# Designs tried in a protein design chat: miniprotein binders against Pyridoxal reductase, chloroplastic (PLR1). Part 3

Target 1, 350 residues: Pyridoxal reductase, chloroplastic (PLR1), of Arabidopsis thaliana (Mouse-ear cress) (q56y42)
Amino acid sequence: CSNNTSNITTFKPLKLPLFWPWQKVKMGPLSVSPMGFGTWAWGNQLLWGYQTSMDDQLQQAFELALENGINLFDTADSYGTGRLNGQSERLLGKFIKESQGLKGKQNEVVVATKFAAYPWRLTSGQFVNACRASLDRLQIDQLGIGQLHWSTASYAPLQELVLWDGLVQMYEKGLVRAVGVSNYGPQQLVKIHDYLKTRGVPLCSAQVQFSLLSMGKEQLEIKSICDELGIRLISYSPLGLGMLTGKYSSSKLPTGPRSLLFRQILPGLEPLLLALSEIAKKRGKTMPQVAINWCICKGTVPIPGIKSVRHVEDNLGALGWKLTNDEQLQLEYAAKESPKSMIQNIFQTR

## First folded at step 20 (miniprotein; from f4 with M1S W26R)

Design v6
Fold by OpenDDE base, look of step 21:
Structure v6 (fold): chain B 350 residues (1-350), chain A 93 residues (1-93)
Amino acid sequence: as target 1 above (350 residues)
Amino acid sequence: SKIRVEIRVESDDPRLLRFIAMLIKRMVEEISKKYGVKVEVEIEERDGELRIRVEIEGDNPEALEKALEMLLFRILYMAIELGADVEIRIERE
């Protein structure tokens, strides 16, 4: 009778790093966590596989983030696919409202939504009405940051001025505490800053694609302008849609449309992925944690997507430490040696 | 060498479909100019569906691959930013 003692591998509880009180980052009149969370996946059916049965899991992930001092949540009025249009804002509003056990932290929540520059939003009044519709979905009276989701300068320059006036009106009406932009290039960023400044409206944030996969001349120029003008750069896609996670390889691709892209790009990221892995191992961190920490070290506020409690826990591990300058330079060098990089968003202006 | 990309978008808002069609046309023009590739685009709108066929042709394989990469990235971000469900198929000849 051979007693097969099954070695129960006791999962050592991940000692959550002692959350040092997060040194809040200034974003105009607001104080935000050094990392936020993006909610673009909430209601996205095809790219993420969203189902309403995931809402409880998303709520738990939100609450865990809030409990751990994350107070910046990015959304958009366009997030949610098909019949789930606006679902991201609806879910965020629900979760903020239901997190009553965290009453002291609820008042610190900064909702940063983005208003789509749809061709049919032709008047400043229609754009202000988009802000009101977001407030209704969010079940709040005032936004933290109202963002123009993209510039129309390249295809509808007359509409852009109307949308800028819409941002002014949102601020003047007290519908938003601050205004921001997304997908603005260096030239358009300066133009909108000056336009808003002449109207007494501070531009508080610029949201762009910024990561180890997207750190080109244009991103560095945008960062320099942001630093000069007192604008906080928000980094979207800090993980390159998941390419910087180390989870995927040529033999282990994501499902859906991302599979094609990842098959094409991942082989050309080998130097960067190796450097991320080496530094992660040396620091006792994950590759995502290193990639997010790099964005913070570069003076941006990264907004990785929330998908589960596990992703929140992993992303929270990007905080409470910093990469050394040498580690940052090693990553930046490896990124430059990598023959592949992320391409700019279609909406990104010059 | 030729790469065919088929894109399917579903939306109950015909305004959104028309906007996506405009964005894709602009995207294709930029790709063609940037990489020196021939790009043809066919767009059909039917019953809340947009079907797009993009054909990328050129003699330089590296230019074709870079053109494809740009197209795929831009479509994915367009889909995310607009909250659109997008299916993509690729065929190589």
Scores: ipSAE 0.846, ipTM 0.937, lowest interface PAE 0.6, mean pLDDT 91
Fold by ESMFold2, fold request of step 24:
Structure v6 (fold): chain B 350 residues (1-350), chain A 93 residues (1-93)
Amino acid sequence: as target 1 above (350 residues)
Amino acid sequence: SKIRVEIRVESDDPRLLRFIAMLIKRMVEEISKKYGVKVEVEIEERDGELRIRVEIEGDNPEALEKALEMLLFRILYMAIELGADVEIRIERE
């Protein structure tokens, strides 16, 4: 008399949700979370209200992002106002160094920074020095992505090749794992891609304003070029400086200079804001989560800002699910029917 | 009809102030051409401060408001990208 028993597991194998933060996406030689975070508010005193007393909360927000699978953080050498110039990079470096969750794993964080194309940066060597200064502020030996912050083609065309040679030198010297650009329009994007390709330097990312408020013909052309050339588009301002959050109305405006724009623009966004609200309610999500998810659905990597623990927690809820095709079309139609939209960054070229 | 915009920027780096001044001059030229409005700009730099007075005028109220919208968007993104403290004040007439 013998008993054969076969124990059935109590759990099915886990199938990972769509846009799962630990299932990374390719960005050139790098693997990044499907959403990153931008640090432009870190050190910006008047526009974003930064005070040093906020650093502990920012550090907690950074750690929350890491604990939930985010590994892409975007900064720039210009971020920080007045005496806090460079403060965004310094804070990010401090948080990486002090993170207990990153002990022995600091290389898992992909730091993307940007080098301002100031008219007084006239040589490729000056750009290499700018990169070394960023590494010093960040207290790391190598960047994940070194980016040109904008093209000089519109105001200093003779400087443009110097910038491109600077990226080549940074890569060849091992200061960056990959290179990218920010605010490059369709023509300049193709030109720098071809330039870098012939020199063995792959362009891994292009960062532009891309959102339900910024998806006009030029932005869609940039997206198409990125898809065709294997460049990952990074979407900045995915929430339209806060216009897509649902927090504001004509009677409840943000503080500071944004209030001037919100008074002018928000009334013309009603079709889009209603569509966002409708889908958010149906899905049990927030309007920011829907707007960010839409960017991910388009194959971009959005980088909403890190401003507080609560905002990071909310933005993380944009992950783990996917808008249906019909929901995406509903949002796009509502955006096109809205009388107002975002105007492009002064630095975006042709 | 006219709209007046005053912009104040502070920086310890005079090169940054001059770069911002150049960007605003280009911005104003683009706005004037795009919306067919008259835009005058006066820029003063002293002691780590840039003061910019922009006057937008024309007969079409819709064109004036669109010009203001473009100016505000461009100033805000410029401030974000350059890490600049800006203060903006608007007066409509």
Scores: ipSAE 0.838, ipTM 0.928, lowest interface PAE 0.7, mean pLDDT 90
Fold by ESMFold2, look of step 20:
Structure v6 (fold): chain B 350 residues (1-350), chain A 93 residues (1-93)
Amino acid sequence: as target 1 above (350 residues)
Amino acid sequence: SKIRVEIRVESDDPRLLRFIAMLIKRMVEEISKKYGVKVEVEIEERDGELRIRVEIEGDNPEALEKALEMLLFRILYMAIELGADVEIRIERE
């Protein structure tokens, strides 16, 4: 990243790495903002309360992110529930096409999407066709990152090599600028990295649940492998589905199915939530901003979700500053002292 | 002690419903082994709806709650990843 500004007129400590949006990070051949945004709420009716009346708000949130230097947006071909299947990709594509700030510069947005490893995707050609369908929904000619959404090793191990070959073909055909994976555990991550290397295809990103609620031994091992192999870790659910926001308590739960989970988990998060609140007050930040900043401090690119302009405004405040090492250790200690944490997605392998 | 979980999922794609059923069967097998609880599952598919009843039984209340916790996490993340609307109801005895 080379977005330096002249020091003649500025007395802020611009020489320190403070995670400004212009301080892009490497993700294979791509340069991405130190934080991106996830779009899984776009079209999700029961868990996140999506209604089509929200589309103008979502578009305004997308534009605000762009105006503030965010260029990474993560979606998936499965996002959107019921009759809105694929809606997340359709909305993102619409917003990119309609953006005045991107007019003539659509290539500057890094679209990362994911292709579901459905058991009926049985050939590499079918997987390549899933990529073409995503490009059609997005109304773009090339993805920034094409990702295998999860490994089939745990339920259809013979299918997995077919899907890996599909990723190779997407790359060789120029449909994607880079290739990644999601929900790969340490063993499978090394295996796909080595396979892709023999095919001349660099593995540029690995996306997993990584947060103050999801930083156990296995997740740290994944991070270590990424660091060794030059793979950028993308952190999903950096706010623990909203548990790290400070917005909820046992008497103030979210709507929908998350309430069941929050009722189980929130009482066991008190040490961590208190540490987050303390640091947030000390720094003049919000608890989401501290939690996201922590992910960036670990060398990951977090992708918090967005539903509104207000969410983007708040999450942008995670940028431009850095937790001290002592503050990072305080948060990590508090997380270890908390009797509850997040559990991994069923799709994450060993 | 028993915990009963009812899960309802709707989809126009019967292949997705069968995949979800398979994933939930795997979830309950792993939970039963991990926490030493007895888990029974009944699955019914009709007219674009999957109804799943999971019964978790054991002598250790802490193990029962941890099993429920794991099941809830895995169902919700599965729903996010697959773009599925899920309804979940829990009854404790």
Scores: ipSAE 0.851, ipTM 0.934, lowest interface PAE 0.6, mean pLDDT 90
Fold by OpenDDE base, fold request of step 24:
Structure v6 (fold): chain B 350 residues (1-350), chain A 93 residues (1-93)
Amino acid sequence: as target 1 above (350 residues)
Amino acid sequence: SKIRVEIRVESDDPRLLRFIAMLIKRMVEEISKKYGVKVEVEIEERDGELRIRVEIEGDNPEALEKALEMLLFRILYMAIELGADVEIRIERE
């Protein structure tokens, strides 16, 4: 009587994600979560008080995001202050590598990094080398999206063509699956799209400041051009550096340089903050969740910053539901009534 | 009315400091033109440090405040995107 102990491989029940993500969104050849996470705070000492003792908390936050079906992570080679330059990419690369053992191959992490248009990056080869250095820090062979971090058109137009050729070369070398841009205005976005298209390089994304604080004529024009050209708009700062969170007020300011800005702007945001609070209360959601959900409803992919499990949980709660058209209009009206708006980034072109 | 903004930037890369100095000069020019305010800028480079003093002057208080907002916002995003440590102080006269 041979006791065939059938090793019943107990399929650990796939722990359903706590937060059900929306359906994946196309971004050129890639399929991404309807929200990504921004990692600009990772290694930022001054604005965020980053310390290496936070790395475990950042890892837990990353893993929780990945667990809940987030696969888009935005970074840059310039993220990390002083000696911590490139720390965001290093951390992301570490966390990706260490997470590969946790989850089956299905949720391929899409890394979207941005290459700084530094004045000393004068050749296409130097810009390709910046991509290689990012791959090394990320410990991956290929990027999801290689992004030009800003246009130099306004101050160094000759450099910009060199950087565009650098993007072409990154794609042709297989170092990136797709290319994107950040801080491009409508006119410059069309120019780079045409330049890349004629060379067989798909421009898959445009990253701009887009939120309830930044929804002006220019943002709408960029969105329209993106829709026409099949470019996915990525919304950075969907929470306005924290202004839309409801955490801060004139009596409760953030620490550091943001305190000055928030003291100046928050009083003028009262109509918008009230509308966010009312809708949040009615929906049983947080103000951040409403503000992020609005960005998704507008057809963008928001990339809120994360620092902790709590931030991931809060941001994930922006998924699995949709603001009504009336709620969107109410927020947009309240945003227009607010005398204060987010100012465009210095690198934002026309 | 006058607003003085003192900006301190630390970096071990003098190329980055020079680039930041150029960006700040452009910011103040754009602010001055956009809001019709007088803007003066002084820039001192020291070893690993850039000190910038911006003086914004105008007769319209609302224009002055909007100019300040624009400056602060642009400096903060510049600092984020460049990975720079930036301290800001504001004095009002």
Scores: ipSAE 0.825, ipTM 0.929, lowest interface PAE 0.6, mean pLDDT 91

Design v6
Fold by ESMFold2, look of step 21:
Structure v6 (fold): chain B 350 residues (1-350), chain A 93 residues (1-93)
Amino acid sequence: as target 1 above (350 residues)
Amino acid sequence: SKIRVEIRVESDDPRLLRFIAMLIKRMVEEISKKYGVKVEVEIEERDGELRIRVEIEGDNPEALEKALEMLLFRILYMAIELGADVEIRIERE
């Protein structure tokens, strides 16, 4: 057989992968990567084992995420335990400020933070001050998304309207580019949407526990309302606090308080964990990548945790491909057949 | 049959400790109603620390374990959302 003398005679266009991180999705007036990262581990000492010696690796992980097209980072003013209260925001702000790739372009990162609905935040001015404190910790002039961390309807319903007015003021003062909520159930979600709409403030996101372990009737109702009202659902805990990773078993539990929960729940997840493992093997993926990809397939933006360069590398593998409809149904059926699932966050309302 | 859960939380802000105590009292009431179990709560606040003892009691072992599961989920997510270091111990009798 003789070789052709030309090096290239025909060009085929490159096939763009699905869920490509530079192909952003809409979140109200914002454009975000199809997956973001959560920073709740940054400063959490007992549940996640944070130590300040980890900061350089966290910074490298942040840079790797940016280099791979991720622009959404979720934090909260409550993140960081004990003397490290607020540490998550401080670290994120430091990494944004120190990033050479973002020099002069810091507004291309969408920082989403959350303001705790503490019972001592009794005026809209106090709530606006919480936003200003977050901006100070982050060392930025404007947030991408300012979120009410949970509803007070279950324990202080009169406080709720005060906090909603605080969100309106944050937007009107230009402190946030958009407004969101976290842990809002179907009834409260419709109410705040109507409240903000009549005041000209778009509700861009609703953040809830949404995963293969948390996709029951109420979570699906929230998703349906979001689709109807043009609200992007952000999925937190897409890996079920680590239960969907395949790393743990009854004989290999995480350290700290999660071990008590994992001992109770993991044995009842066997149908789902088996289906995840089988699909992961078939696709040449990891179980976390399959679980996160499923969240994206449902039209949500998941925010897995960011703890190391290796974890960012693995989670980025959830992008660039799509579960088939049959694979999605297989996972959902296996989740339904599992005797256990996640129970909702104490703060999620009706 | 009885399950005892001991929860320890530290904070420099006594308002946060009182809020956590309120949340635990409310979740215990919800758990008691949902699973038909008797739940008692004892709360000690010492300077900078809460110690909370929850006792879940009933004759149905399945209801006791479901109540424990709900309590554990609620405590862990509370700890995540509030940025609180919680220590949890479980004793079954």
Scores: ipSAE 0.855, ipTM 0.934, lowest interface PAE 0.6, mean pLDDT 90
Fold by OpenDDE base, fold request of step 24:
Structure v6 (fold): chain B 350 residues (1-350), chain A 93 residues (1-93)
Amino acid sequence: as target 1 above (350 residues)
Amino acid sequence: SKIRVEIRVESDDPRLLRFIAMLIKRMVEEISKKYGVKVEVEIEERDGELRIRVEIEGDNPEALEKALEMLLFRILYMAIELGADVEIRIERE
């Protein structure tokens, strides 16, 4: 009597996504979710208080994002403090590899990493080697998007050309599916686009600080150039490092070095925070959801940072609906009435 | 009115510390020009540590506060983008 142990393949019920994503958007040759997730906090001890004990929580957050149709994950080779340098890429690579939900869908995940323009990366070959080191940490053969993390034009213009050639070589070697940039101003964005175009390399994305706290003339000009050139704008810090979340006030400051900044800025954000709160209440949404949705309505792909399942759930609630034009204008008016705004990144070029 | 900002950066890579020192010098120059404030900077590099003292001086309190805000924002983003550990202290005179 042969006991046929019927392997009951327990069909894990297809967990329906908690939140329906919008239609995927094009980013050069890639198709990405209308929102991505940023991983700058992963391995950041100083500003986030990262500990290795959080890795399981980060994995759950990643898996939830993926289950809900998020396929764009932004990282950098510089992310992770001190001895944890590259930890963000290591964690992302681990989570991609271990995610059972990726069986047959690994090719749907778009990893967008950024290569630091460190002064010691003097040759195109060294910059290509930085890409290889990112691939090794990520445990993947090809990146979705290889990004130059910032321009060196303002202090090392000769290095910038070498780094641009490094991007070309990454693409030609098949190490990246597309290339992108971060912290480029309008003038440098046009220059690199033309340089890459002449070499048959598609510039697919530009990443800038873009939010209700960072919506100045420069951001609008970058957006216009991106639209003209077919470049997808990625908006980083869509929540203004947490200032737009409503979680903090003058009486309830964040811990660490952000406390000083938030104490200085939050009182001057009252009109904007009020408008965010009112619209959020009216829409049955959270302030973060409204602030992220605004970035999407402006035609950008926001990359809010994720730290937990709860942050993923909250951010996913920014999808499946749109702010009206009047609600957008109300927020933009309130942002202009606010005497405080975010300052541009030190690496942001003109 | 005077604002003193003390910045401490820790890194085992002296190349990174030197790069941060260069970035801070540029920040200070831009702040001074943008807000019309007097800015002095002292930078000390030690083994695994960079200590920076920034003094912002001016007669317009609003310009001083905006200068401080710009400095703090730029330091925080620099720390994020470079994966640097940065401590900041502020004293007001």
Scores: ipSAE 0.820, ipTM 0.928, lowest interface PAE 0.7, mean pLDDT 91
Fold by ESMFold2, fold request of step 24:
Structure v6 (fold): chain B 350 residues (1-350), chain A 93 residues (1-93)
Amino acid sequence: as target 1 above (350 residues)
Amino acid sequence: SKIRVEIRVESDDPRLLRFIAMLIKRMVEEISKKYGVKVEVEIEERDGELRIRVEIEGDNPEALEKALEMLLFRILYMAIELGADVEIRIERE
């Protein structure tokens, strides 16, 4: 047999990475993917329509995210409604434990959870115990990021100092690799940063509503403080609870309580939605991908929700490219020209 | 003009229901001040259910709609953050 092809070694197909390891983002001592995923919908029955029959699809979506280099997953001890209280953490822990791709390297997943600032958490020891309960539900020995879910300054300012001490203790006891906050406004963010710094505990992340629908003066001030102090901003609701997807209109509303908000807000988003659609078409992308990419371009780490394999596939397409400066300004201008936007979370302070 | 909002929350933890009631009272105070509308709230708690009736009243229809929008955003994010199932009904008069 005299054919030359027997001497040629064929190259195996290369799997192109969605992003390179050097594109990961620093978050204190942690290196995280430029986008993470949020799990608030896991166990949320009325707002999202969660049913346990969805767990297999959620697990497949989690595995798809891992296969594509996502290592940041955000949850909270309050996530899960009614009898499903804590279900989001339980599901995440189950998926981490059952993952064949993580066998022997489960500590490479950065689990970020949040501890609710309930009025009945009155001692730093109770707050530390909330962290231990989260570790138990997650079935892991250490969190990536332990976050205070919101400030108590508006209703129990003396409690807040106790909760801040609880964060210090979680860090000192090795229960968390990093400490963060959620829903902290500019004044409270500076205060907790100073408090933790004098105690040798760096504040590594601040999580707030940040998106093309939530980029007003206060949100930009929070971002500026984060940039100056070396705090990574985590953007929640980067798609405005679905308002930025292009999936809905006045005649095609989501089911459940979100329909009430969409009816009030969505008609006033036309300039922004047109700009998103125009840029998406020009770039060969989807509107969600453009909205999430904008958050990434601002130096934040967005955490869109995990609801299905298809949503994760689409959201992963937000990675590997950048909006131009002109495209970013076009979107920001269109957002400012839109007569409606999202209103801040009740828990965000000054 | 008048807008009526009925909110229903169920929980096995009465502490959570009382916390939600406190948050809603603070919401209505903030909304009344911000939009210059009269907001009244009635809260009933019984057997693991919190039932809340909010009435928003004023002369300016645009202020009423903005007040409603703020109330809806506040309730939905509260429900997300607390892991609470919240039913909402709205009636305009």
Scores: ipSAE 0.854, ipTM 0.935, lowest interface PAE 0.6, mean pLDDT 90
Fold by OpenDDE base, look of step 20:
Structure v6 (fold): chain B 350 residues (1-350), chain A 93 residues (1-93)
Amino acid sequence: as target 1 above (350 residues)
Amino acid sequence: SKIRVEIRVESDDPRLLRFIAMLIKRMVEEISKKYGVKVEVEIEERDGELRIRVEIEGDNPEALEKALEMLLFRILYMAIELGADVEIRIERE
C-alpha cells in the first residue's frame, strides 16, 4: 500500500494590496505610499519610555509596514534622547539593512530625514556634514528626502540662508534625491520655494502639523500653497500625540509630560471625539484609522508614529477606503465646535 | 491667580541647553503678548541640567489656562524635535 502523500501546495492567499500602485503619491521625483511612518519615538526615553529591549519589536513593526507596501519612513538627526542621540536613524538603517523583505531593493525605501537647524551649524558645509552623518547612521549612500527641520527666520535669518544653500549643495552632490522642509509657515514656504527654484532644486515636500486638531486657517493656507506650487504636504501628528485615538480620557491619562497637556485639552475635544467614534463605528473602523484617513482625504501624506506591530496593523487599516465628503465635513464641523485645538509647534513660522 | 511651571531639562550638550533656554524665553514672551498675562521666567544652568521656573499671572482664569496650554504644547514639541528629556511640574496659587 503506497501512501501517496499528496503535497497539498497551500496556496498562500494573495494578500490584496491595501492600495494599488497607481494610488501611490508623487513627491517630487519619488513615488511614496499614501501614508508613511514617523520614528520620533525611537530612542525617546522620557516621552515614550524607549528601551533597547524594544528594538526587536520595532524591527517587526518595520517589516510589517514594508510587507504592506509602506515605503516612506520619516526620521531626524535629533531623534533619540541623551546618550541615544541619533538612535532613530541608527535603528532605521539597521532595519533596512537586515530586512528579509527588501533583499536588494533597499532603494525602494524612501528615507525622509530632517536636519536640525542647530545654532552651531553656521556654514553650508557644516549642514552638508550633518547630511553625511545621517547617511552614516542610516548606512545608505543616498537619502530619499533631505529636510530642513525648521526655519531660523524668526531668530537667526542670516543662518537660514546658509542652511538653504546647504540643501542646494546636498542635492547637487547627490546626497539626497529630493529636498523638503518642516515647520514652515505660508510666507517662509514661498520664500524657500523661490530660492530653491532659482537654483534648479525642486522643493518636493512641506511637513507641518496637520490633523483634525490642527486644521486652522494657517494649515489650509499652507495646503493651498503646496497644491499651487506642486509641493506634497506631509502631515505630522495626525493623531494629535494620541488625543484622537479614543484610548485616553480625563480618568485615563497617558504617563509622563503628556498627562498634563491631555488633562487640559481632552474635555474640550468631546464633539470631535464623538464624531470620530460615530463614523468609526459606522465604517467598522477604529478612531485612529478615521483620523488618518481624513488626512489622506485632505490630500496630505500622514506619518503616524510606529511603536509596535499592533500600531502598524491599526494604522494600515486607514488605507484601501475613503471617507465621504459628508463624513469629512461632519468631522471638520465637530472639530470647529470643539473649544480646544492643538497649538502650533514652537518652530512653526508664519 | 498664579500658575507656576517648573521645567527640568537634562543634556550632555551645554549648547543644546543654552538653545532650549533661548527658545523658552521666546515662548514666554509670545504667550505674554498673546494672552495679556504677566510672565516671569527664571533660568538656572548647572552641569548637564537646565532648571526653568515660569510664573504666569493674570486676572482672567481663561487667559491663564490658555497660556498654560500654549506653554505645555510648545515645550512638548520642543522636547520631541530636539530629542531632549523634559520634566514638567505645575503648581497653582
Scores: ipSAE 0.843, ipTM 0.936, lowest interface PAE 0.6, mean pLDDT 92

